VHH binders against tRNA dimethylallyltransferase (miaA). Designs and how they scored, part 42

Target 1, 307 residues: tRNA dimethylallyltransferase (miaA), of Elusimicrobium minutum (b2kdr9)
Amino acid sequence: MTIIIAGPTAGGKTDLALNLAKLIGGEVVSVDSRQVYKYLTVGTAKPEGEYKNGVYNVDGVNYHLVDFLDLDKTYNTGSFTADASNTAYNINKKGKTAIFAGGTGMYMQSYFGGMDVLPKADQALRAQLADIADKEGKQSLHKMLSEADPESAALIPSGNLHRVMRALEIFKLTGKKASELRTNGFADISQNNFMVYIEWDKEELNKRIEIRTQGMFGGMLKETQDMLAKGYTRNSPGLRSLGYAEVIDFIEGKKTKPEALERIVILTRQYAKRQRTWFARYKNMYKADGSALNAEQILAEYAAWKK
Below, E stands for the ipSAE of ESMFold2; O stands for the ipSAE of OpenDDE; V2 stands for 0.75 times the mean of E and O plus 0.25 times the DockQ between their complexes.

## First folded at step 16 (VHH; framework vhh_7z1x_3)

Design j5 (from w1 with Y59F; at its last look DockQ between E and O 0.68; V2 from the best seeds 0.00; counts 0 for: pae O 2.04 > 2)
Fold by ESMFold2, look of step 16:
Structure j5 (fold): chain B 307 residues (1-307), chain A 121 residues (1-121)
Amino acid sequence: as target 1 above (307 residues)
Amino acid sequence: QVQLVETGGGLVQPGGSLRLSCTASGFTFSRYWMHWVRQAPGKGLEWLSGINKGGSSTFYADSVKGRFTISRDNAKNTLYLQMNSLQPDDTAVYFCAKVRQYSGWDLFDYWGQGTQVTVSS
């Protein structure tokens, strides 16, 4: 009881997901690597909402995996897959449909395609391994890896301490070799899941990206100034979201406003192109016309797909 | 069907004023952010101003800030743009634009046919 909505940035995924959720009594799970961050609302095009009973709520619909992560934290496919699994379980346990909506194709592939969830970094264990490397040399760690996971040891140079430590950490935390936990091949997740892709004429989408960027720059500037005043920096993971580095360049005098705007437009169009390329790999999607989205029509297609 | 009809354009002298109206139908107007956009001769689309669902927050491009005022009347399904201190560079076709419901800044969904504003002596 799952619907997947994919599409390019600025393409209408949020509206379609929320309208579907209202029609069927479902809840939305955001598939967006940047909307997870608190504070960054305008530049990430986060839906307007507020927390109710511990869940972000948009116009009466629970909207999961948005607005919860501090700007100093990283978020990756492993984090997403763990969070999405727990979230989908809880939604389905209530008898509701989980509507996954977003443009981060790697996150969708990770969750729906069966990539294994690797354990989070364990700082205490990393400190222990780093201490061994300091006292006994990096070759000693590689020897430990050779005994635990010889396949990984054959592929990882003894001088690459980071990769050696990571592979060893995985083994110590899970009891399994890193080589055994990696998934094989790309799975076409549209084969076994009802998946909608929102199509746009490229020229029409680019025109909308240009207008959108002009309109949202002031809000991005305010957000960025506020976060810098709180002590966040360009190195904070959340402020590396699309467009924010360019706004910081403007604040620091490295770019004029027109230069920053033009760069953000270029980057956004490039991101939309990468999304189109990624999702073209899925062969069984229902393709919806982005200029004429209709949630009732999508629901009828879902009902037909289930038969 | 969504309909956005702009009115109130015309010919004005430099320094003059106009008030544009945009009448909306085919959707629940009060649940949407609304915007004004223009296209000058030989140029691309330029975003001018935006207003949230309730009208409590307004936003302006630098080129019009202080001279233009966006407002809305949700009971009348109407968006307004009061334009003061008009100059020849303001000559353009002016469009009201609807954004998809939940984001304010995500997808510029639809805009009308526009109304011509010409500022000349």
Scores: ipSAE 0.640, ipTM 0.872, lowest interface PAE 1.5, mean pLDDT 88
Fold by OpenDDE, look of step 16:
Structure j5 (fold): chain B 307 residues (1-307), chain A 121 residues (1-121)
Amino acid sequence: as target 1 above (307 residues)
Amino acid sequence: QVQLVETGGGLVQPGGSLRLSCTASGFTFSRYWMHWVRQAPGKGLEWLSGINKGGSSTFYADSVKGRFTISRDNAKNTLYLQMNSLQPDDTAVYFCAKVRQYSGWDLFDYWGQGTQVTVSS
């Protein structure tokens, strides 16, 4: 048995997943491209947990595909799909329910719907693109993307260098737009899977993101300082996660704290918007009110769905 | 039903102290981070302080660091905010907020009604 929980960043997916897992004896598979990294907890909103017997555990629930990757390592859709497959297999083998919870739409789509064969990462090309970003700025790459794939550029913030680079990579390697690959032959995974989407009022979510960011900054600062002290840099894949670049700018005196906070808020809101847009493509999701989430209600809906 | 009830607010002179309490019900209090936020008239929400589930870790905004202390009693389902050296700029409605996730760094899903703190000579 599989249940999918999707929603915007900070939308309550983790809590719902954990509560659901506790009710039905399930395990959670994280579908988050950033929570995979070790040590980055605050900035990624990773649930507090500990490794027990080789598995990350959150309040008695096995929580998979989090806190395992070094910051200098890259993780992609292919990696996730492979790991998720193995994880789900093991969970099911134990007779337990796999609860997929996360906001990384591409990962979700890849695992449940399959994706067109995307080209493998080209390290040489990535290095080249990274060099351009370093020399000419992130906006330069975004401009390149805008010229190659305007739709992707519209969806991907210039500050999300990883996604910008990936989209460019796809275009450069295949001649196809990443946006076209996403739209052509899109399989609606909500047709064959029970998929929950946590909905929030846009304005309410935006306000809450602001206060959340205020609270997170201190923790992010500490995390960032620790990672930098260990020899990681702003170019480390893990530290390219949302918000850490701004924290580094603050550390380096390039931004004031208020400037950094404001930028993080904007980026977070934009990301939430992109998530909403992505998941809106799925037409058979159960829409759950983010302000009134209830795991028992979800189970009831699941039961109804199964009939 | 989740309920958060703030108490302890009032009028205090500059340099004075107050201790706010937030009584929680309707959820497993010990499983969630709790935070204090405030809203002054005409201003937006300001995060003040957070505390982890067990109370072993606390976090503070620069504006209140060294003056405010957050604590919790899980047995009593109560969150506290000790406020010392209060200033006129601390005048606001103070809210306790429950974190949504099993992490301390997520959206708040529930708020209390707030308690008014007024610092004036």
Scores: ipSAE 0.254, ipTM 0.662, lowest interface PAE 2.0, mean pLDDT 89
ESMFold2 (binder alone), look of step 16: mean pLDDT 84; pTM 0.857

Design j6 (from w1 with S56D; at its last look DockQ between E and O 0.71; V2 from the best seeds 0.00; counts 0 for: pae E 2.2 > 2)
Fold by ESMFold2, look of step 16:
Structure j6 (fold): chain B 307 residues (1-307), chain A 121 residues (1-121)
Amino acid sequence: as target 1 above (307 residues)
Amino acid sequence: QVQLVETGGGLVQPGGSLRLSCTASGFTFSRYWMHWVRQAPGKGLEWLSGINKGGDSTYYADSVKGRFTISRDNAKNTLYLQMNSLQPDDTAVYFCAKVRQYSGWDLFDYWGQGTQVTVSS
């Protein structure tokens, strides 16, 4: 079982997702291209949490796909789909609901849009592949995948048995690579998934973005100075995130503080606008009023939707 | 229903001090970061200061650092701003603001009606 919480940056997605997770005993999967990076906490508005048993935990809720990636690493839709698949599988295996929350529409589209094209799981075939892994090692299955579907093998680590087995399963069932079955067309993921979109009046959200950015700047500056001192640069993928490049411009004297702040506000508002445009393509979302978010109401809508 | 009520504003001479209070109701105050924001006549909103849930981490804009002190009393559901060395360009309406529960920087979702501070000789 899966719930999708979408909305613009600074719009309350994290709060709604965590409150809902507490009501139903679920876990949150972050859909945010910036929050994956370690060290960048204030400027990405990461929820306050600590690691428990190897998982980032926010007020008793496991919060996945945050704070794990080094600043020198890239992260893309392929990385997200692999990580999200593993995470959702493990959450659902525990009998819990996975609550996907974020504003990175391409990540949501990549993961959820690909699910409807692929064949259903074949438990007998999975058992057969698991036996091979037990006898010959996980690397033997990855070698098989490399020969059958090299594009998938490049995206899936050899230690990720579930994803290796899934990609092999697809090839054995269809005779085609997983990448070949993925449509290039835009699938409306709201047709088959319960999806909440948090709506905001544009001017009200823009006001909140401005205040937030002013408050964040000091923390972003400290984080950026610390990372530069460690040897990261403006070209490190994590430091190319929105806002951090502008802080680097300030540190280097290319911009004054007011100029950097103004630029960050403009870019953040533009990002929020692109998010609104992206999510408008999904026609069956439950639209929640951002000024009056109510997790109990969302839960009731989810129960009705499942009928 | 969330309610934030600011008090303690008024007219003060340059160099003077004021303490602002913000009394909160309609939510569990101790679970939220709180902030102070101001708006000078004819200008946009300016963020001044923030404080985490427990009150042990505080944050200040450069324009007020060293002169203003944010604090909170979770037992009284009250946020404070001690303002020292006030100057005419501190003249503004001062608002307390609430942010959503799980991040101090996510959604600034509510602020009060404000209290007027006027610094004039």
Scores: ipSAE 0.600, ipTM 0.858, lowest interface PAE 1.7, mean pLDDT 88
Fold by OpenDDE, look of step 16:
Structure j6 (fold): chain B 307 residues (1-307), chain A 121 residues (1-121)
Amino acid sequence: as target 1 above (307 residues)
Amino acid sequence: QVQLVETGGGLVQPGGSLRLSCTASGFTFSRYWMHWVRQAPGKGLEWLSGINKGGDSTYYADSVKGRFTISRDNAKNTLYLQMNSLQPDDTAVYFCAKVRQYSGWDLFDYWGQGTQVTVSS
């Protein structure tokens, strides 16, 4: 048995997934491209937990595919799909329900809907792209993307280097546009899976994101400082996660705290918007009100769906 | 149903102190991070302080650091905010907020009605 919980960043997916897991004896599989990294907890909104018997555990629930990857390592759709497959297999083998929870649409689509085989990460190419970003700025890479794949460039903020680089990587390695791969052969995974989408009022979510960011900054700062002290850099894949570049800019005196906060808020809102747009393509999702999430209700809806 | 009730607000002179309390019900209090936020007239919401589930980690905004202290008593389902050296610009409605997820930083899903704090000579 599989349940999918999707929604915008910080929309309540984790809480809902955990509550649901507790009700039905399930385990959670994180569908988040940033929560995979170790040590980065505040900035990625990773649930706090501990490893027990080789599995990350959050409040008594096994929570898979989080906090396992070194910051200097890369993780992609292919990696996720493989890991998710193994994880789901093991969960099902135990007779438990796998609850996929996350906001990374491409990961979700890849696993449930199948995507064209994407090229594996090319470290040499990424290093080259990273060098360009470092020497010429993030806008330079974004410009490259805009020339190669305007649609992707329109969807991916220049500050999201990891996505910019990935899109460029795909193009450079395959000659195919990442945007074309997203649109061609789109399978509505909500047709054959019980998929929940946590819905928020746009304005309400935007306001909440601002407050959240204010609170998170101090924690992010500490995390970033610790990672930098360990020898990681702004080019480390993990630290290319949303918000950390701005924190580093602050640390380096390139941005004031207010400037950094403002930028993080903007980026977060934009990301939430992209998520909403992505998941809007699925036509058979159960829409759950983010302000009134209830795991029991979700379970009831699942039961009805399964009949 | 989740309820958060803030108390302890009032009128104080500059330099004075107040201790706010937030009594929580309707959820397992000890499982959630808690925060204080405020809203001054004509201004947006401002985050002030946060505390983890166990109370061993606390976080503060620069505007209140060194003056405010957040704490919690999980046995009493109560969140506290000790406010010292209050200034006129601290005048606002103060809210306690529950984090949505069990742990970590996240959006808030529940707020209290707030308690008015007025600092004036």
Scores: ipSAE 0.606, ipTM 0.832, lowest interface PAE 0.9, mean pLDDT 91
ESMFold2 (binder alone), look of step 16: mean pLDDT 83; pTM 0.841
ESMFold2, look of step 17: ipSAE 0.532; ipTM 0.834
ESMFold2 (binder alone), look of step 17: mean pLDDT 83; pTM 0.847
OpenDDE, look of step 17: ipSAE 0.559; ipTM 0.821

Design j7 (from w1 with R31K K53R; at its last fold request DockQ between E and O 0.57; V2 from the best seeds 0.52)
Fold by ESMFold2, look of step 16:
Structure j7 (fold): chain B 307 residues (1-307), chain A 121 residues (1-121)
Amino acid sequence: as target 1 above (307 residues)
Amino acid sequence: QVQLVETGGGLVQPGGSLRLSCTASGFTFSKYWMHWVRQAPGKGLEWLSGINRGGSSTYYADSVKGRFTISRDNAKNTLYLQMNSLQPDDTAVYFCAKVRQYSGWDLFDYWGQGTQVTVSS
């Protein structure tokens, strides 16, 4: 059981997701490449929460994939897909609905579209395949791959044991060829998933982004100064998050405060535009009016969609 | 329906003081961060100050820090801005603003009609 809430930054996704979760007893999975980072709260608009029993909790709702990654670690679509798969499984195992909420379209496409949805490594199966390679040679495994997934076999050299074993593992665990999973192009994930998109008038959203950025700057500055004092740098992956690089430019004297603010506003508006463009490619979304979000209405639409 | 009604504006001489009030209705005031913004003639909106749900944390723009004090009375559903040492460039329409729940900085959701503050001799 899954609900997807998408929309532009500053658009109300968190509010809608949490209100829905409260109505149905669900849990939220954040789809945000920046909120994964610890310490960066104001500039990422991280929901106010605290850890309870090892899970970030916002007003009684478990809120996953937020506030767990150190600033010096990289997080990408592969990381998200693995974490989201495990998280959704555990939520659904409890009989609860997983509410995916965010604006990182590539993460959503990767997980729901199957572009990088690959099973976890199975150590017992890998041991069996390694034993075959030891006793019968790497070419025996490649021949097995040729029979199971000829396209992968054509692309993977017979001497590359790790890639041969991985492709065989995928086939055994999923019943599908690795080539089918890896070469999937853009998929309209709204065809098979209930997906809400939060719409905003462009000028109304831009106005709100401008004021929000002005208010956030002081907190972003404090956060950035604290992290630099701890030894993080402008090259730390977390500090490359939108806005923080510009705050560092201000701290280093490369930009005045008005220049840094203006740049952050421009970048945030551009990000919101890229989100609108990305999500316009999904044809079966329920479009919600951002100025009048109604969680009970969305729940009714979800119930109808499930039938 | 969410309503925010600002009062307390008026004409004041340079160096003077005013206290603005914002009365809230249509939502549970104590569950939300509140902010003040202003719009000077011919200018865009400027964020001035913010205050958390309980009033224990306050935030100010550099342009008003030390001169303005934000506060709230949750029992009266009222937000305040005490403005001291007013100067002509503080002349503006002043609005109180509500953000959406669960964050102090997410979406600035609503503003009232505002109250005019004019600083002139």
Scores: ipSAE 0.672, ipTM 0.883, lowest interface PAE 1.4, mean pLDDT 88
Fold by OpenDDE, look of step 17:
Structure j7 (fold): chain B 307 residues (1-307), chain A 121 residues (1-121)
Amino acid sequence: as target 1 above (307 residues)
Amino acid sequence: QVQLVETGGGLVQPGGSLRLSCTASGFTFSKYWMHWVRQAPGKGLEWLSGINRGGSSTYYADSVKGRFTISRDNAKNTLYLQMNSLQPDDTAVYFCAKVRQYSGWDLFDYWGQGTQVTVSS
């Protein structure tokens, strides 16, 4: 059995997942495309934890698929699906419940809804695409996608660079359209899984993102400086995570701190909006109030759902 | 029931010092990052400082760095903010805020009623 906890970035998913895990003897599988990277903690809002016996542990709960990937490595939906399958298998083998928690919609869909086998990420190709985006703008890549796979382009906003790049990558590597590799329509994964969505008022969330970003900046700055000192660059896949480009721009004197902060806030809000839009497609989610999360209540709802 | 109560505010002259306290109840204090924020008249909320669960890591806004010190006593469920070299532009209502989850960089879910700090000659 599995429990899915979805919601916007920094919406309380981790806390809820951990509390649920403690109540039912579960382990958490992170569904976050950025938290997989080592050393990146502040910018990805990775929970505090430590590796114990080869597993990342947060307050006594095993928290899987975080802090394991080098910044120069790429990770994609296929990678996640494979890892998640193995992880879930191991969790279940121990007689424990797997709790999937995260905001990466594509990862959720891939694992629970099924996708055709997708090609592995190609670092060189991604670097090339990233360069195009940097030099010619995000709209340029979106245009490329629209020419290669109009259906994907219609579904993916130009601002979602990661998804645009992935769709292009699939096309370039396989000659197949990402839209064609989607198995027989959109599967509503909430029909056969207990799926919780942490809901926030849009305006309240937007305001909270602002002050959150203010708090994050100093930590992100130090974190970024450390990674740059280790030889990583702005082109490292890990440092392409949301907000790090702006921090690097600040370090290089291309942006002032206020400019960087403002941009990060905008990007974060946009991402949260995309997340909300994505998860709105699932029609059978339990909506939990983000301002009043209660693991015991969720457990009760789960029990009712199982009947 | 989560409760945060700020104390220690008051009127102080420029160059003076204050120590704010925030007493927490209704949750396991030691499991959450805590932060200080403030709101000056006619301005939005401003983040000032954050501290991790164990108190080993502290973070500061540029506006208060070198002047303010955040600390915590988990045994007493109390968060502190030592404010030195106070300036008139530090006049504001000060709030302690609890982080939503097991990361110091998440949204805040609770904060107190605030304590007024006024710096004036």
Scores: ipSAE 0.556, ipTM 0.803, lowest interface PAE 1.1, mean pLDDT 90
ESMFold2 (binder alone), look of step 16: mean pLDDT 85; pTM 0.866
OpenDDE, look of step 16: ipSAE 0.405; ipTM 0.727
ESMFold2, look of step 17: ipSAE 0.630; ipTM 0.867
ESMFold2 (binder alone), look of step 17: mean pLDDT 85; pTM 0.863
ESMFold2, fold request of step 19: ipSAE 0.617, 0.577, 0.618; ipTM 0.865, 0.847, 0.860
ESMFold2 (binder alone), fold request of step 19: mean pLDDT 86, 86, 86; pTM 0.872, 0.872, 0.872
OpenDDE, fold request of step 19: ipSAE 0.269, 0.378, 0.397; ipTM 0.677, 0.740, 0.754

Design j8 (from w1 with W105Y; at its last look DockQ between E and O 0.01; V2 from the best seeds 0.00; counts 0 for: pae O 11.6 > 2, placed apart)
Fold by ESMFold2, look of step 16:
Structure j8 (fold): chain B 307 residues (1-307), chain A 121 residues (1-121)
Amino acid sequence: as target 1 above (307 residues)
Amino acid sequence: QVQLVETGGGLVQPGGSLRLSCTASGFTFSRYWMHWVRQAPGKGLEWLSGINKGGSSTYYADSVKGRFTISRDNAKNTLYLQMNSLQPDDTAVYFCAKVRQYSGYDLFDYWGQGTQVTVSS
């Protein structure tokens, strides 16, 4: 028994998921590429919780796949799919419902669709690989590829830097060899899963993002200062989460507070738009009004859907 | 039926003080972060201050830090804003707002009715 809650960043997914879990005795599985990181609570909108017997707990509900990864680690669709599978198995083994809640559409597609999705280009990673090629030669990148994905290395000439870098990028972003990926179509995961999408009017959400970001800045600043004091840097994968680079720019004097705040608002609105575009692909979602969420009504819709 | 009712606004001279109250009903007040925001004539909403569920952590916008103090009384379901050293550009309608229960900085879920503060020489 599985319920999927989707929506844009800051759209109320957490509140709805927790209310549903309380009503049916379920547990929540976070579908968010950034809430996995320890320490970063305010800027990732991680629900406030405490560990109970080794599991993050929010107001009596076990909340999985949050707050477990060190800031120096990367997380990808392969990691999520494995973690989600193990987590859902353990929840179901207890006879409980797994409520998947988040806004990372690629993670949802990867897990529920049963198909691999090629990641988009990562310009920072491409810059790193290009630097290696400049310093150590194109053949050193091809050697790296032959160690990571020998089947791809056999098919890609060492002089074709673009294809070598792309195959390495796929491996580093997904944890899977490009030669092993299954890409035979995009499944509409709403066809076989009860999926709720939290709707907001675009202009209304944009205004709410601005006010929210104003309020969050102080907490993000404290988190960032604490992490820098612990020795993490702007290059730590966790501190590449939305908004933290801008806070670091403020701390280093490269931006004023208004400049950092404005940039974070722009980036957050852009991310929310990308999420709306992603989830528009799914044709059978139950669309819930974000301004009037009602967990009991959603459970009634779920019961009807199961028939 | 969530209700937030702001009171305590009025006309005050520059340099003066006011204390705003926000009484809450229709939800368990002590489970929510609470915030103050304002809207000056012809301008958009501006976040001013936030306070966590227990009142142990408070946060302020730079424009009001040192002059305004947020507090709450969970037994009376009431949020307060003490405003000192008021200036003409503090003239606005002041609203209290709740966020959703499980995150102190999630979307503001409900806005109060508002109370007018006018600072005039």
Scores: ipSAE 0.237, ipTM 0.690, lowest interface PAE 5.0, mean pLDDT 86
Fold by OpenDDE, look of step 16:
Structure j8 (fold): chain B 307 residues (1-307), chain A 121 residues (1-121)
Amino acid sequence: as target 1 above (307 residues)
Amino acid sequence: QVQLVETGGGLVQPGGSLRLSCTASGFTFSRYWMHWVRQAPGKGLEWLSGINKGGSSTYYADSVKGRFTISRDNAKNTLYLQMNSLQPDDTAVYFCAKVRQYSGYDLFDYWGQGTQVTVSS
């Protein structure tokens, strides 16, 4: 079972995900490009937690893909997709529900839609497949493909061994059909996944952002000071996260506190707008009212969706 | 070169048992999760069972729970699948699969050639 929770920053995704996880015995997979960094908790709105038995835990819930990356390291869509795949696999094997929660649209799309992330060619696997073709005939491989990915099989002649092998390779490596991982076009991931979008009134969200920013500034300041003391700089990938540049400007005397706060609010609102625009592309999302979020309601909607 | 070689398949009557083996080479066997999957005629691949690196954790598909047992001997670089109470629906080619660590979509990066299991009266 997989549930997707999407929404704008400051929208309540984390809390909803946690509540849902507690309700159904699930685990959360963070879909956030900034929460991956260590030590940066307040500024990234990362939930407070601790590592237990090798897994980040938030109030009794395993919360994956957060607080693990050094600030000088980069993390990209490919990295996320890889990690998410492994994480989801493990969660599912435990018989638990994976709840993907976050606002990084590209990450979400990459994992669920297969955008530009295909497995690299594996020469050893190809050799194995080639051996099968040699021993059992090309039709044998095509038959395998037909069983695994009928759409690809329909498009690829049995005589095109290279394409057949590639499609099979993708399936064998990922468990996903090559036909579903086409890089051409935008795949609406909400068609095949239960996807919740937390919706807010624009003005209400803007107010929330303002309040949140004011409340988090002190924490961000402390975090930033600590990281700078450790030798990190404003050019460290982790500190390029939204708001930290402004905090650094404040620390350096380039901005006053009010100026820094105002700028952070503006940037956050702009980011929220971009998120809204991104997720608006998905046409089959369940729209949850941000002002009345309820995990039980989400579960009920999921049940209805499955029917 | 990574190699996985499945053995132990054959013809068996319903209710019978088989023990499959998968011999691994070309990689550090003990560092990887291993899985069994199968493909029946006209059907897609079906995951059956997985085992962690050390063998302390095992996982099964509902279709084989209580009947199949996965195990491994890291000293022998061998994966096993004990299949009991076999049914005609278990007729398939059985594959051993290696799991890649920290690979993008690459959950199963290597497969064996498979071994045929036929359950028929």
Scores: ipSAE 0.000, ipTM 0.205, lowest interface PAE 11.6, mean pLDDT 88
ESMFold2 (binder alone), look of step 16: mean pLDDT 82; pTM 0.839

